VHH binders against o26223. Designs and how they scored, part 9

Target 1, 191 residues: o26223
Amino acid sequence: MKLLWTSQHIKVTVHIDGKVSKMDVLEAIKTRRSIRKYQDREVPEELIDKILDAAMCGPSAVDERPWHFIVVRNREMLEKIPEVHPYGAMVKDAPVAIIVCCDSSLEKIPGFWVQDCSIASQNILLAAHSLGLGAVWTGVYPLEDRVEGIRRLFSIPEHVIPFSVIPLGYPAENPGTRDLFDPDRIHLEKW

## First folded at step 16 (VHH)

Design Q23
Fold by ESMFold2, look of step 17:
Structure Q23 (fold): chain B 191 residues (1-191), chain A 121 residues (1-121)
Amino acid sequence: as target 1 above (191 residues)
Amino acid sequence: EVQLVESGGGLVQPGGSLRLSCAASGFTFSNYDMAWYRQAPGKGRELVAYISSGGFTDYADSVKGRFTISRDNAKNTLYLQMNSLRPEDTAVYYCARGPHESYIDYSFDYWGQGTLVTVSS
């Protein structure tokens, strides 16, 4: 996808199967789907670096930036995630997963870290999609059994809270797009 | 508008097989994840099998290796092949339309009326 805009701030170059392309941000938002089936193909470290860079670009409450990321490529560890995460069955087949965590010692205003880590998690999904990858957010927090299980599995310390597990890889499915616009959710001036 | 119609239920002996079908209409079937749920007498609904729009599948532990979910996007039809049936598989089986997007669990917004499967001698 080529650049179609004059602004340098929206320019992105993507290599997909020998093509250089650019994805418009609204296109990325509208076409991103949860992908649970992946090719048997490794994801280059370069792409993971770009995704994590994008994850850290989101706003946070009073700029607290409480997020930490665990990158998991080890096959044995990926295969164990479904044992503690009932919704995580696809993780065992992913070439890589990213665990988004909150370091509570970085929290500056109590209780907003959930929004902060949600923003980072969504940015991971959008960045992966724009790079030709598929991903799915599998929720951990606030489900106590999932939080406990992931913390044990990855030796996450008490003051760090695992928030989400995001497996990703080159997609082996194409669910298409959906029109979800609902004008009844829009209220002008008042309810 | 959205309509899911199950068929293929019936009485079958232990060890037998059945194939359930779900005819879908009123939406772009290929864009949606789909599932089969079941509800045994006196129990809540439980997920039996899940299939994403692109063919990723997941199964309840109790049916793994015995049941196979599949879909035919050209015919707007969801299937459940049920083999090696056991008395504990007795339930009303529901076709369900899966999430637009969900990040905590598989969730479903439309359900069929169900088809009864009875496994007994």
Scores: ipSAE 0.466, ipTM 0.750, lowest interface PAE 1.6, mean pLDDT 89
Fold by ESMFold2, fold request of step 18:
Structure Q23 (fold): chain B 191 residues (1-191), chain A 121 residues (1-121)
Amino acid sequence: as target 1 above (191 residues)
Amino acid sequence: EVQLVESGGGLVQPGGSLRLSCAASGFTFSNYDMAWYRQAPGKGRELVAYISSGGFTDYADSVKGRFTISRDNAKNTLYLQMNSLRPEDTAVYYCARGPHESYIDYSFDYWGQGTLVTVSS
């Protein structure tokens, strides 16, 4: 991705079904759903670049930014992920997947990297959705069999921890939205 | 308001077949992921088969190649075709509706009453 650095605000525009649109952030948060069925359609590198740019915009503990991303497009590798990741069955049908990792050598305050990588992972989901893509977060950490399987498959070194595998593509399903607001979860002033 | 009504259970000899149905009402069926779970006597519920709103399917290893999940969104009905049945398949089978979101495993927010499948000689 070639970003144009200027003093003005640059609003990202996206092409959804042949139209340029801008998605409100609250709309994106409320309407994003896990998508496990994808069109047989390539995802341009430009969109992946925009998604990863967004992933890196999240806050992190003392700005440690411990995240690294592996972009997987190789068909044979995508097909092997379900062999070590039982919840990753749909990855074999995705045009691309992003593996979110923590590089523990970047930790400045031990023990916060899970929050840091969770923020990056959620940003990937929202950015993909805003760009007309569907994605799903398939959990890896802290399930040790999944961690070791993914580490082995992608030659991830011991100091780097695979956190999540996020397949994405143009969606071929629409699970609809839900009304999940629960005022009983809100506590004013105290528990 | 949400109702899931299973049918098609019964007694079957090993090697036999059964077809389970689940009639759904009280929600927009086509918008929901669905699944079949089973519970053997004295055990917890375990996933048998999953189908997303758009038709992505996944199966427990123990039933792959023998069971087929499907859905008819026009009839609000979920199906499980069970072939080559084994005594270990004996359980109460539940139709389940998918919740909003999960990132570790398939998860469900509503369950039917169940239908008993007994596989014995």
Scores: ipSAE 0.518, ipTM 0.788, lowest interface PAE 1.7, mean pLDDT 89
Fold by OpenDDE, fold request of step 18:
Structure Q23 (fold): chain B 191 residues (1-191), chain A 121 residues (1-121)
Amino acid sequence: as target 1 above (191 residues)
Amino acid sequence: EVQLVESGGGLVQPGGSLRLSCAASGFTFSNYDMAWYRQAPGKGRELVAYISSGGFTDYADSVKGRFTISRDNAKNTLYLQMNSLRPEDTAVYYCARGPHESYIDYSFDYWGQGTLVTVSS
């Protein structure tokens, strides 16, 4: 039985008008793209709060919730991020960036903080998208130069590990949608 | 089959200009990030310019202000306009297709065969 997956082009009609259309979670996941161009428009604090709320709603190892978030709006600081992050060029053009960090002192079980912060980071991306914003995950950890660069730039204490830098803004690009489904990666019962 | 075919390379004098093209086929070009890499003799391959599917661009510091990456999705073609060429720009230039999504770096999964650019007096 050839499951003819009719690629229904879900036209995400981003209504430019102020009404944030409710995007369901599957739509958010399927249609989210990395956005690296942003409008010259501020992101309301209320949206950032919602995004951060979402970031903190994910599971963590034994509920350790080791994450911290640095919200960066200062233009000077945003412009400095690319100096320590070679793939963070878009950050300088973003109205805001969130730096996801781990406080190692909050870890209950060593090593799971990567999963925790990954979950938080992904939730940021999904929440942003669902709210009509664009974002991109720019990897920091475990690249030592980036970790230390961000640490120094933001005076992050030694026990706190910068994990990701996520610029956010109203999107000024439309990269389209992609189908990443690969049935060959699905194994039934055994490998 | 995914194909990337570079063209436009050649010999140019310092200060000259070249325009490279990369003809893409076998995939939905408009949905992919693209990049130009180069490899000079005896050196490793390095990123020259990046362009997202949405048109975001980034450049190596060494080519900023001199090179421009662009794309024509209707023609499935990637371009690299190279101005003010220098001898140190001498290299084989490669077109590369980016991943669908990545949270780290510009990574690429397909490469062309390359086109040689020689900048010499």
Scores: ipSAE 0.642, ipTM 0.843, lowest interface PAE 0.7, mean pLDDT 92
Fold by ESMFold2, fold request of step 18:
Structure Q23 (fold): chain B 191 residues (1-191), chain A 121 residues (1-121)
Amino acid sequence: as target 1 above (191 residues)
Amino acid sequence: EVQLVESGGGLVQPGGSLRLSCAASGFTFSNYDMAWYRQAPGKGRELVAYISSGGFTDYADSVKGRFTISRDNAKNTLYLQMNSLRPEDTAVYYCARGPHESYIDYSFDYWGQGTLVTVSS
């Protein structure tokens, strides 16, 4: 771990973790479930850093990487999210939430930012799962009431679009895995 | 074969209470999110209460503080305790089983036949 401090308005912490995860990636994809009940336990900053690193590893349209992330730990703010996000009720019980946003000034090809932010959001879910955390993607965009509500709460500027709210924590539920493979969805050579 | 069978509906005065039950069979009940929906005459179905497999709950604003969803995984049974009933709670109440995953709303793939609750003076 390499720690660097600056005296000018920013605390910079650099963590280098040499440990390699042992979870098979296909297992992670198949076993990840939406988790809406969390232990009363803080999530270390180190794990959030690893999750956001993973979020930024996804491909994007022409490498535009339009994403920004708001990390919310303040209890009062977490409790206000359900007031503007009706399907985000579990956020008030989470130790932390990540808001995935698009900065439209970084967009190089109009309209592909939705795919870009979806990729980042799914990477957050998988990374959290691999680190022993549970998370759920709660949709914001394109539901305009949710977009404007979240924008207002977090002072998000006009050119930045809130896409998803992802609460996470150590899981207090285990919903299990289901077999969803459907060969009828597979088309060879043509529709 | 998945079956959801509701019971406990009836006629009740405003301010009264009822407890609805939903007996589930044909699937591993403890693995599924569950919900109660209701449908008033001439209206669409609306969510009343949701419970995840591990017990996280969520409620429609109109019933918060008055209704309690619960489950008994050993008995494969979902419950809705309804207190302080109002005439606007009059509806057919449906037990519903949740899907694998959703990120925008609560979606459900199996429904019971419903049980009628009538609140009138």
Scores: ipSAE 0.486, ipTM 0.776, lowest interface PAE 1.8, mean pLDDT 88
Fold by OpenDDE, fold request of step 18:
Structure Q23 (fold): chain B 191 residues (1-191), chain A 121 residues (1-121)
Amino acid sequence: as target 1 above (191 residues)
Amino acid sequence: EVQLVESGGGLVQPGGSLRLSCAASGFTFSNYDMAWYRQAPGKGRELVAYISSGGFTDYADSVKGRFTISRDNAKNTLYLQMNSLRPEDTAVYYCARGPHESYIDYSFDYWGQGTLVTVSS
C-alpha cells in the first residue's frame, strides 16, 4: 500500500485577530519556516514568556537544564548583533531577539549541552510559530568568532557559552514551502 | 533537471551599470532562496547578495547601496541590478539556489555557469 502522501498545502491561516489560534504540534513543525522579515510591531511580553516557558520544557541530559536566555529588546543592541554575526542581518529589524546560552557550570555530563540548547532553540522556534510569530535560528556556536563576538557584546561570562541568536517578530514575509522528506533516509530494522 | 542560466554580463566602465539575470528552471523557483555569488580572478567565490523565498534580502558590505537583488517568481528569474560599478567588482557572477533551511549560513547547492562582468576604463 503506497501511502500517497498528498502534500496537502496546509494554508496556515494566520488569523490576524489577537486570538492565538491553537496550532497543533504537527502543524507547527511542518509549517514552520525561518522568518527574516518582521512587522514594525512589538511582541508582547506575555508571548515572550510563553516562548521561554516552552524553551525550558524540553529534555536535557540528566535534567541538567544548562540553558540561559538573554531577551534583547534594546534597539542599539539589536543593531550591533549583525556586526559580530555575518548572517544575522535580520536581527536589526526584529523587535526582540533571544540569545540562548549554556552555563557550563550546570553541565553534568560533558558535551550534551549542545543537544540541550538545540532542543531549547527549536522549542523557541516552534512556540513562536504557534503563537503567530516568525523567528529564525542564527547559529553562533561553535563558530569562535561569533561566540566571542556575542560574548563581548553582551558581557557574557566565560563559563557561559552563547549558542544561538533567535530574532522574533510578527512575520512580514511568507517563505515558500520546503519538502525535506526523504524516504531514502529511512531504514527499516537495518541499514 | 535544475538549471540556472546567467546572462547580462559584459564590459562596463567604472561608474556604469549592469543588470544580470538568472533564468531558473526544473524546480519551483518561488519556494527557494536565491543568491548571487562572484569570483574574481585569483580570489575565492564570495556571496554578493541573498534573497529569501519570502523576499528578505542581504548584501555583502562591499556592494551595499550599489547592488540590488530581486526576483520575479512569475518569470522564474533572479536579477542583480549593479550600479556604480567599480573595477573591484570585476568577476564571474554566479546564480545560486538555496536547497534547504540553514541555521548557520546561507546554503546553496546549484549554481549556474556564471556570467563575466568586467569593469574597466
Scores: ipSAE 0.596, ipTM 0.826, lowest interface PAE 0.8, mean pLDDT 91
Fold by OpenDDE, fold request of step 18:
Structure Q23 (fold): chain B 191 residues (1-191), chain A 121 residues (1-121)
Amino acid sequence: as target 1 above (191 residues)
Amino acid sequence: EVQLVESGGGLVQPGGSLRLSCAASGFTFSNYDMAWYRQAPGKGRELVAYISSGGFTDYADSVKGRFTISRDNAKNTLYLQMNSLRPEDTAVYYCARGPHESYIDYSFDYWGQGTLVTVSS
């Protein structure tokens, strides 16, 4: 069985065996959308591994690589995430979620972990998209209620900060693409 | 020009039903997430229901099981079916053009003028 998702910009073919069409990096960036509806289909471990590999390929401040990843497949846990994350409703319907965390003990320079985990999170999204999966970044940090909620739910140590929850699955929606280019945000040589 | 025009509000008795509509124009409706908000007197505006461009839906806990958000892309229309209405549902209901890509919460950039829903015996 092949599923084809089409937009004006990209065609994505998803194969049962996990094979995906090649996607140009710029196309991946431009066409990636938040996906909040998923098929009732498991995501192969191989794809998760590829996604996590990608997540760890981004730069970090002085190569501190503070990120940790919790891969959640347990249905009970997935169903509990929305209880502590008001905008995480889609997580309960995802076959898997990745929680991106920062181990503060790995920080070499204070404060840069936000950038590091952001890069990791974005790479997860892009990798997922390139592999024919859909994902959405549901922000946790710096919202204290969400941080503590996720911390408690997953017994995350105090020195580890949950940053984002990213449900993933085979897309069951096609939101299309948007052009977000804004030339007014570009300044030449000076502000 | 982006326009959102709500309709369908009115007076209804508790336990009654209403269906709100939002006519969208000035943009490619099918490409956008949409939402319903409401604002009760003396209260802040709150999200009632969300629908993605692809049909994913989310609801405030207070309306789950009672309200249904839907869309007709061919008609550029957003709907909110409200069943089992309660006095606490009394509010001005607003249609909102859906979120831009946000990694925190749903974010909206255009709003309608609102339609008043009054639930009273």
Scores: ipSAE 0.622, ipTM 0.836, lowest interface PAE 0.7, mean pLDDT 91

